# Ledger of designs, part 23: miniprotein binders against Protein EXORDIUM-like 6 (EXL6)

Target 1, 305 residues: Protein EXORDIUM-like 6 (EXL6), of Arabidopsis thaliana (Mouse-ear cress) (q9m8t8)
Amino acid sequence: REPPSQIPNGTLDLSLLWYGQFTPTQKERVHDFIESLNFDAKEGLDPKVSAWWKVVESYQERFEVKDIYRQKKSNRTVAPRIKVKVVRSYVDEKMKYGKELTMGNGEKLVETAIGNMSKVVPVVLLSAQVRAHGVGFCDGTCQHNALAKIKGQKEPRRYIMVSNPEVECPGECAWPFHTADKGPRGMTYQPASGEVGADALVIQLATGLADLATNPDLTKSLFKSETTPYNDDVKKNHESSSMYIVDPATKCTRVFGSGAFPGFTGRIRVDPITGGAFNSHGINHLKFLIPSIWDPKTKSCWTPM
Short names: E, the ipSAE of ESMFold2; O, the ipSAE of OpenDDE; V2, 0.75 times the mean of E and O plus 0.25 times the DockQ between their complexes.

## First folded at step 14 (miniprotein)

Design j2 (from o3 with A63M M64A; at its last look DockQ between E and O 0.01; V2 from the best seeds 0.00; counts 0 for: pae E 23.7 > 1.5, pTM E .773 < .8, placed apart)
Fold by OpenDDE base, look of step 14:
Structure j2 (fold): chain B 305 residues (1-305), chain A 98 residues (1-98)
Amino acid sequence: as target 1 above (305 residues)
Amino acid sequence: DKITVTVRVTDEGRTKTFKFTVDSPEEMRRIMERIREIIEEMNPREVEITIHTSDPELAFKFMAEMAEMFRRMGFTRIYITIRITNGKLTVEVEGERD
């Protein structure tokens, strides 16, 4: 059987759980960002959120050496795309498990986000009202890309959990929209959305999504088709090739543009009207500040600008 | 600390560059007026202004004023870019109009 000439596009179906009270701006910002991932309109302004996502998608190449080679012969080297969609949105404003989350409660939130859907990626968003130190936040990170054991399921499920840090640890997780607690004070900027929590939340979500989408475990699940050309033998050889790293967005934390260093975001743009900082454009010319991502080809943090 | 302001104007494929060096914030106002005059005289479709300074407050004030000026002059696409070069803050204000 001739191996398929092209790996089919993958789809990430997200199930969102909003835990706590969120502002309309926060919700809208998250949705707009997600929609921006696959928005590649020619008429759009550069840099684009979608270009950033293409870097994420390029990580799929690690599994497709043979297919890439075949495509190179045809001058059609196209990495498979990852389409991201929100398929479910659930709001828990009452915070069933309280404001102070434990690891156990965190897992329950993941279960709630999954519900009865077996193929969704659960995304748990914690509001500013939530104290998330109990789930490991505000200790160097405000997002998790991890595996959770779900009751009734044999295999653990990958999930993303993100927190709005605007109240609990803005100096740690809301930079550059808030003064950093550690390191040089540096420059602080206004959020493009007008809300620190909204833009900070997007940074965390972006980091989590990128790390999740580049994870080999997820890739295997996304492209599991009956005709999956995934030769297990090729996996062993590529895992040994040190070119691809785990959590490439996390590796480039606090890098938002070229020339970044501690206390400086790197090259960034500011909206002249709002004063908001951004480095990319999404849907409807919306401006976003998104994190950089490790590019295994260049062995450097890829930046939108 | 010396403040360097570079003005690049482009119209119909022709680019002119003006460089100004100022020693005091007071001179900045003069430069801003000069920039206005240049833009009005040349009526360019594209303008890029770059300020290189160690004074962030000055840079931010400058960029805000230039952006507003661009708006008033009918520029519809205005971008501000911030970077650090050689230990100094570099702010670029770009404007485009039809």
Scores: ipSAE 0.305, ipTM 0.731, lowest interface PAE 1.0, mean pLDDT 86
Fold by ESMFold2, look of step 14:
Structure j2 (fold): chain B 305 residues (1-305), chain A 98 residues (1-98)
Amino acid sequence: as target 1 above (305 residues)
Amino acid sequence: DKITVTVRVTDEGRTKTFKFTVDSPEEMRRIMERIREIIEEMNPREVEITIHTSDPELAFKFMAEMAEMFRRMGFTRIYITIRITNGKLTVEVEGERD
């Protein structure tokens, strides 16, 4: 049998905007996590952050109708690979729009993260100084993977927004490093980095990246139709606000290991020297606690361990 | 051309499964009404609806109508999963309510 066709190397170019003041640990932790997504050394410790990312990459085979139409029938047995790169890092420590963001100012931050770059994913990171309720945080939401309408553009842009939850809503968005505000309390754990905010940002960013990279927008664009829900009737589309919710990491919120249930993370490990909780290994022997990803084949959350 | 719809409803840990196979998109309105009747009759806290089709316009319309129905019926957690295998589109709409 003929070997599978080569799949183009996919690159996810991130433009980071750091809004407000962040500690060196928070900045380094985020960058180390992103680099760990690409780290696939044979001699590295398992489970790897990159093995987790390969689960995310496998979604492309399930939703990539473009390959089917281009090749008549997909014969792929190998998931596309997605390399994650930070191509710009912009810092706004002075907080141009203040500490209390509105939806409009949130979109302006996305515009700033985009700049003149047509092929980046803007990632806005809000420091603990920011009251992010006005942009939808802390009300059932701990990260955004969403679309923003950009002034002067006809097509909306996809973005990720995360907020350090250390001050504003730690019980909702920093669990298991803080007691949960709702539902069973369960156990709490120490952050492997030593900072609740740093490790919470990683969890939120990991969730947002996984949801973005598995988003069915590629599928929707390949099934272009004049009868899509957004094109049928403005009033009827307004009533169907949940019509595109496909967020497999968000669906596994608070699941970090096998056997998880409300109040229990599932099986995770604790570093015997630092006391920090983790379920995966990255670069430089670093240890991370990262979320699980819904697996549609098993109808359950795929856990790192 | 064949359209398959699976409905799973769960109440107090007990799950019932209903399966429909239709030959035309016209019967989709009939299936949607049948789904509404099942949910009203059984009053389940968890519902999963799966449609298998090669018609993307139908899949998106079904998805939108099911999400609207779930919202009207008080489902507060709605999840949608889309899978494409061998040119066949699978749309799963899952709803949970207290």
Scores: ipSAE 0.000, ipTM 0.099, lowest interface PAE 23.7, mean pLDDT 74
ESMFold2 (binder alone), look of step 14: mean pLDDT 76; pTM 0.729

Design j3 (from o3 with A63L M64S; at its last look DockQ between E and O 0.02; V2 from the best seeds 0.00; counts 0 for: pae E 23.8 > 1.5, pTM E .674 < .8, placed apart)
Fold by ESMFold2, look of step 14:
Structure j3 (fold): chain B 305 residues (1-305), chain A 98 residues (1-98)
Amino acid sequence: as target 1 above (305 residues)
Amino acid sequence: DKITVTVRVTDEGRTKTFKFTVDSPEEMRRIMERIREIIEEMNPREVEITIHTSDPELAFKFLSEMAEMFRRMGFTRIYITIRITNGKLTVEVEGERD
């Protein structure tokens, strides 16, 4: 038998821009969540944040990355690993562009998060003091996984933008930690961190990361292919063996557990000591509530529990 | 304010698709009744319904009414997905029953 070919590991280097004032809990919560994505513990409490991330990583098989990078016949399937690292963290507590952002100033924040780093994913985090309606938050949108035109660059850059919704639109973007403004009346829960903003930021960031990491255009960057792992034009002219899923975590907005329906999160747990709601475990026994990811094979949201 | 509704029912490996386009939210009740009739006629184990609209109040009303209809018709596994992207809202409701 021949040894299996190696599937390359990818890295997702994040450059964080903290715009405005954040509590230590908010900053630690986001960093701990990111670190939990890479935490590959054999033992420990299930469900795991890293198991959730492995579902995201498995999308590379659906884009036929395995076949492109593997020229041998094998009955085993091996999903690529995507390591997520924070390579820069910039804090702008003075809010250079003020508390009311425009689309133009939003793009400048993305540029600031990029800095001189050509291969990072900029992540802009807006504090609760920021009024983010001007950059498209709240009216049906609770996080951005989007493209920005960057001055001096030919192609737009993909970015993630999240906004602490605690003040501006908690009923739209902080559910289930706040009653919903519209739609079916549902129960609410306490955030596992003790701060609505901290846990809402994690949900938004998790959604943006999952949508970004499953995007076919990013497969080339993550795995350093000279050719696009999917030739969108040629592939669409042939019967595809994989499905294009745009924004699979956004497709599962407000689903957190099995059996979810409007007004109900699905099955989640509540810590009897703290009262905090969660559906996954990360590093240091931390508990997180993270969103589901659409699975086109089952036509349902894959849930942590 | 154009509303498009796609109903996909699957039975014995065969899929039938029904598409409705309506000019007003008031016609949504008629769409719900038509969906009920399709499910009663075909008796499918799986139903997938997709609504495209820019009206979020309509989307939430549809979700609530569809979930209740599926429950009354014996669907015990109901999966709901809402996407809001660049001002466009897509609602997908899938129901399964044994």
Scores: ipSAE 0.000, ipTM 0.100, lowest interface PAE 23.8, mean pLDDT 74
Fold by OpenDDE base, look of step 14:
Structure j3 (fold): chain B 305 residues (1-305), chain A 98 residues (1-98)
Amino acid sequence: as target 1 above (305 residues)
Amino acid sequence: DKITVTVRVTDEGRTKTFKFTVDSPEEMRRIMERIREIIEEMNPREVEITIHTSDPELAFKFLSEMAEMFRRMGFTRIYITIRITNGKLTVEVEGERD
């Protein structure tokens, strides 16, 4: 059987769990950002959130055998697209497990986010009211891309958990919209949305999504079709290639533009009206500040600007 | 540290560049006024202002004022770009109008 000439496009169906109280701006910002990932309007301003997502999608090229086959036929290496959609949104404003989360409670939130859906990626968003140190946040990160064992399921499920750091650790996770707790004071900027928590949350979500979407485990799940010979042997050989790393967005943490260094975001733009910092455009010309991603081809952090 | 301000104005394909060196905040105010005058006199469709400084606060203040000025002057597309070049903060304000 001839190997399929094209890797089919993948779809990430997100199930969102909003744990705690979120502002309308925060919710809107998250939704707008997600919708911006696949928004490839020609008329849009550059740089684009979708261009950033294309870098994420390019990680699928690690499956060289199929790409080589494609190149032979089309002379174009086209990475499969990853479409991202919100398929479920659940709000727990009452915070069933309280404000102080434990690891155990965190897992339960993931379960809640999954519900009865077997193919969704659960995304747990923690509000500013939540104390998330118990789940490992505010210690260098405010997002997790991880596996959780779900009751009744044999295989662990990959999930994203993100926290709004506005109250608990803004100096750690809300930079550059808040002064950093460590390192050079650097420059601080206004969030493009007008809310620190909203834009900080998007940064965390973006990081988590990028890391999740580039993860080999997810790739296997996304592109595994009954008809697509997933040659595990080929995967092993490619995983050994030093070109692709795990958690490429996390690797480029605090890099938002070219020339970044500790205390400086790199090249970014500021909206003169709002004072908001951004490095990319999404849907409806919305401005976002998104993290950089490690580019395995250039062996550097790819930046929107 | 000397602050360098470069003003580039373009109208109908003609570009003029003005360079200013500022040693004090007071001088910066004067330069900003001069920039205003230049723009008013030339009535350009495109203006680019670049400031090189090691003082971020000054740079941002300058940028904010220039952006506001552009807005008042009817510039519809205004962009502020911030980068570090050669160890100095470079802030660029670009304005375009019809």
Scores: ipSAE 0.032, ipTM 0.335, lowest interface PAE 3.9, mean pLDDT 84
ESMFold2 (binder alone), look of step 14: mean pLDDT 74; pTM 0.704

Design j4 (from o3 with M64E; at its last look DockQ between E and O 0.26; V2 from the best seeds 0.00; counts 0 for: pae E 3.9 > 1.5)
Fold by ESMFold2, look of step 14:
Structure j4 (fold): chain B 305 residues (1-305), chain A 98 residues (1-98)
Amino acid sequence: as target 1 above (305 residues)
Amino acid sequence: DKITVTVRVTDEGRTKTFKFTVDSPEEMRRIMERIREIIEEMNPREVEITIHTSDPELAFKFAEEMAEMFRRMGFTRIYITIRITNGKLTVEVEGERD
């Protein structure tokens, strides 16, 4: 009799660099969101942040993209369980490179977030005091999931960068918690945390993590996994699946519920305590607004509600 | 430019429906007051407010203000849906309370 199949396990180790000044609410909100990804309580209200993360974890299997987590014993595809851990949290309130970032200084922040760690995803969080337009924020871009060239290294490193948009570009990157700059004025809501910047950072981070975790070409090298590859010869091939959708969470920007259209989030709930918009529940009865994920089978956004 | 408003209130499985037609957006305050009065008088556990309009800014403002009204009145499950069909917007704001 074959032993019970084991679900693959992996960890996604994050190294956070907090650049500039953040409120306790902003730091707490980000940490609570990350913890909510791993939280699967029996009680609690649906939809859960962890259920959304399970869609991300199963993206390749669910949406017929290239499989990187096939179990060797049964020749079957299973979705991994990926724990997201913060393994370092570094704070630079004095802003070593100043408030006006350039591409070069942005790369130095990534280097700082990496430190001496070879198997982390650096996450750079820029405070509201930072002008991040010089590193590509604002004007259609509210978070990065990108590669940076690191001095003294041949291979570039994957990183996530997010920026509190409440001062620099709130109408671009803080909707629906702020009136939109362009297009329909858009419907607005209060942030469930009480701070526009805190909830905007969660949306940006969630988008970046989802885009990272759904990328089959790179996720194997970034996760700690006990899964044995089905075919080791796949490592030698350089051709990527043509079915992969680049950055499927970013592709669903401003979509938070079913029936979304320009100016409307889609079906949404309003928090009775704060009046804030949300579409998911996390730890400690916290409520979050998190992005949708592009579904290539339906050619539409999979939504939390 | 006609605005139709439907108020459905439900308690203990019994639903009552109130319908209004309003010829101008200027009457929005009066409509909101009428809706508040209906909910206060009938004390329902569930309310569904539906508005049909071709004015997108009115639709958004109505949804925002109705959600805030429901919050102040103690509704704990508050949903907003807006649909566009043939250039007409249907706004639905739902509220449930214990």
Scores: ipSAE 0.335, ipTM 0.752, lowest interface PAE 3.9, mean pLDDT 80
Fold by OpenDDE base, look of step 14:
Structure j4 (fold): chain B 305 residues (1-305), chain A 98 residues (1-98)
Amino acid sequence: as target 1 above (305 residues)
Amino acid sequence: DKITVTVRVTDEGRTKTFKFTVDSPEEMRRIMERIREIIEEMNPREVEITIHTSDPELAFKFAEEMAEMFRRMGFTRIYITIRITNGKLTVEVEGERD
């Protein structure tokens, strides 16, 4: 069988579990953000959320895949695209496991998010009502990209868990829409959506998605299908510790634009009408503030602005 | 501390730059009026105003007022960009229209 001339695009099918009560704005903001990842409209305003996602996609180049080289036009290596879609959305407003989550309960939420779907990436979103310290949040982070062992499955499943920090730890995870608990007070901005929890949640989700999508395990998951097995015979460039890092979005935490330093986001834009801070545009010209991503090529945090 | 205001106006590929130095808030109002006049006279499609100052409150207030002015003048894309470089605050107000 002739090897395919091009690496097929990967797809991340997300299964969302909304744990707790979310506002319509929060839900809409998350959906809009996800839809913005692959929105490459020529007429769109720069900078774009999709450009940010292209940086994430570029991490696939770390793997010496024969097909990646085939896609190389001139001096440009073309990485396969990662399409992101929401395929399931489940809401648990009653919070079956209560407001105080344990690690054990967290895993159960992941199971719930997966359901009977074998190829989905579970995304567990915790509302502001949830106390998520028990699952490791509000201690430097409010998102996890991790592996969970799922009952009945041999292989662990990668999941994203994010928390709305608006109530529990806004000073830690809602910056720059809330004053920081540590470091310089710096400047605070209004969220572009009008809700701190919504925009903070998007930052966490963006971080989690970027970290997940750049994980070496993703290549195997995205391109390995029952019908077209991933060619393992290709010499994989092992992650040189110097070029490619794990969790590139987490590495660039609190960097939202060029010139960032503790207490300052870097170069960002503010909507003069709403007062909302943003550094990127999504679908329908929606404004988002998204985190920076470590660029292994430049060895710096890539920023939208 | 001296406030420097740079106004860049672009029309049909031609760019004109005006630089103003302001020492007082009263002078800032005058500059705003001057900027209005420039825009009205040139009728540009793109305007960029850059403010360099150590006074954030003044800079932000000025930026907001200018943004509002742009809105009133029919600019459809308006942005305020904030930067800190070498300890100096730079606020940019950009307006674009078709």
Scores: ipSAE 0.035, ipTM 0.475, lowest interface PAE 3.3, mean pLDDT 85
ESMFold2 (binder alone), look of step 14: mean pLDDT 76; pTM 0.720

Design j5 (from o3 with M64Q I80M; at its last look DockQ between E and O 0.24; V2 from the best seeds 0.00; counts 0 for: pae E 2.9 > 1.5)
Fold by ESMFold2, look of step 14:
Structure j5 (fold): chain B 305 residues (1-305), chain A 98 residues (1-98)
Amino acid sequence: as target 1 above (305 residues)
Amino acid sequence: DKITVTVRVTDEGRTKTFKFTVDSPEEMRRIMERIREIIEEMNPREVEITIHTSDPELAFKFAQEMAEMFRRMGFTRIYMTIRITNGKLTVEVEGERD
């Protein structure tokens, strides 16, 4: 039996690979969101991105995790902090493998993001010009939180891959900033950054980071759940009988506020300066719309407001 | 089609309620101007717009334009939500200011 998963040394060191061309707003937005995760000025506007991140951190000390692995309860009331920082960025504007990625070329991008750094989480960001159907995007998701086998290495490496969906599949992955292709017709909102792609990248990255941080060893048994916000009785793979939650942010896709339901975000705020929709505050008074996180204690999606 | 709009303006804990019916985009602009006049005259700290709809597209457009009006009138907290209660869809826009 293994102990509950925790992030080693309390840090999550990201190595970013920017594949293709990104606007300055897109790059700044991603960096500002990452910096906001650990920005906890006590004087400031609520809700905060850092408060959302503290919910993610709480998974490290949840009673249900300890109960699943039959460990003694602790008296600790505060989960270990997870400091997230970008330790290196790589840029490939010329797109070495072209605009049409395959699974194999996707894994080579992960290798590039790793470089010779043994303790980083590689994050591959695909620009709007990339057609990423070959890596499984635009089929219900535009982010991966997964493992890759690195050629010549025995241990697989954990990675995050996200794409800017504003050209290839905005109706699949850029809602609520773009009308959804299918499902109930609901409201759309303005992105707080002014760019659909920038704020869609943040949502996808937030989802991947939260799923990675809550399950850093990528185990199949994080929390047991007897209910979900959506039906899992459709066959997906040979392990469709599992009742455990392993992707807490992905399970809450399209939920952004209290009272959410299919096609509708739930309660959100409108920025009086920009008109953009948000549910959280970050550094420099920036405002973000970030996804919710499944809470196995309440068996519902935890929302910022 | 048409929507029913309930406007609640609140100042110092006292609330006044106004009701409108909107059946076209042209009527929508006229009713929004009337709401602007109410807000200017009463100077409320809180305004709540509740939209009961037989036309979701018109209701969403109305809600978005009301949020823009609140921005221009200096409301500092603006909330948007869509609710289902007992199977009925409503759209809510709230504005608060000091």
Scores: ipSAE 0.430, ipTM 0.789, lowest interface PAE 2.9, mean pLDDT 80
Fold by OpenDDE base, look of step 14:
Structure j5 (fold): chain B 305 residues (1-305), chain A 98 residues (1-98)
Amino acid sequence: as target 1 above (305 residues)
Amino acid sequence: DKITVTVRVTDEGRTKTFKFTVDSPEEMRRIMERIREIIEEMNPREVEITIHTSDPELAFKFAQEMAEMFRRMGFTRIYMTIRITNGKLTVEVEGERD
């Protein structure tokens, strides 16, 4: 059987767990952002969130898909699309495990987010009320893309955990909407949504999603079909390649536009009316500030602007 | 510190550029009026104003005022872009209309 000439599009089905109390704006902002990933309207204003997501999708071509195509002597490499959908949303306002999370409790939250669904990507969102230091946040990051061993499952499951840093560590994770704790004070901007926690949360989520979607393990999960040969040898070769990097969005932390340096976001836009900072447009012309992504070809952070 | 204001007006593929150097806030007001006159006279579809200064407060205030002016003039797409060039803050205000 001739191997398929094209890798089919993948779908990331997200299961959201909202742990704690979230504002309507925060919830809406997250949903709007996710919906913006695949929103490629021709009439939309540039830069687009969807264009940013296309860069994320291109990693599949660069690392795994490209090699598959090379083996097939195909001159046209089209990166598969990754559709992102929320398939489940669960709210725990009572915070079953309390405000102070331990690593053990974190894993339980991931389990809760998965539920009985075998093919979902769990996304755990922690509210501003949660103290997430115990799960490794507020120490350089407020998001995790990681593997968790789930009870009853043989294979670990990849998950995203993000925290609203508004209360616990705004100077670390809410920049540029809050003054940074370290480095030059720089300029502080208003969040486009009007809420620091909402926009900061989106930055964390965006980082986590990008890092997850560029992970080679995802290719296996998303594109592995009975008909699509997954060549493990290719993976090994890519891991050894200078072009392969892990967590490309994390690598470009605090870079939001061209010309960024410590204390400066880089080139960004500000809404003259609201004062909100953004570098991309989503659905319904919503304005978002999203992180940059490392481009291994140029050895630089790709920026929306 | 000298403030440099560059005004680029584009109409039907023709671009005119005006450069102003300002030494005082009072002069900034004069420039704003001059910019208004230029826009009214040329009736462009696209206008870009670049403010280069070491005073961020002044730059932002001016930019906001220009943005409001654009709004009043019927510009529907108005953007403010912030960058640092040559160690100074550069604020760009862009307006587009059909």
Scores: ipSAE 0.396, ipTM 0.786, lowest interface PAE 0.8, mean pLDDT 87
ESMFold2 (binder alone), look of step 14: mean pLDDT 75; pTM 0.723

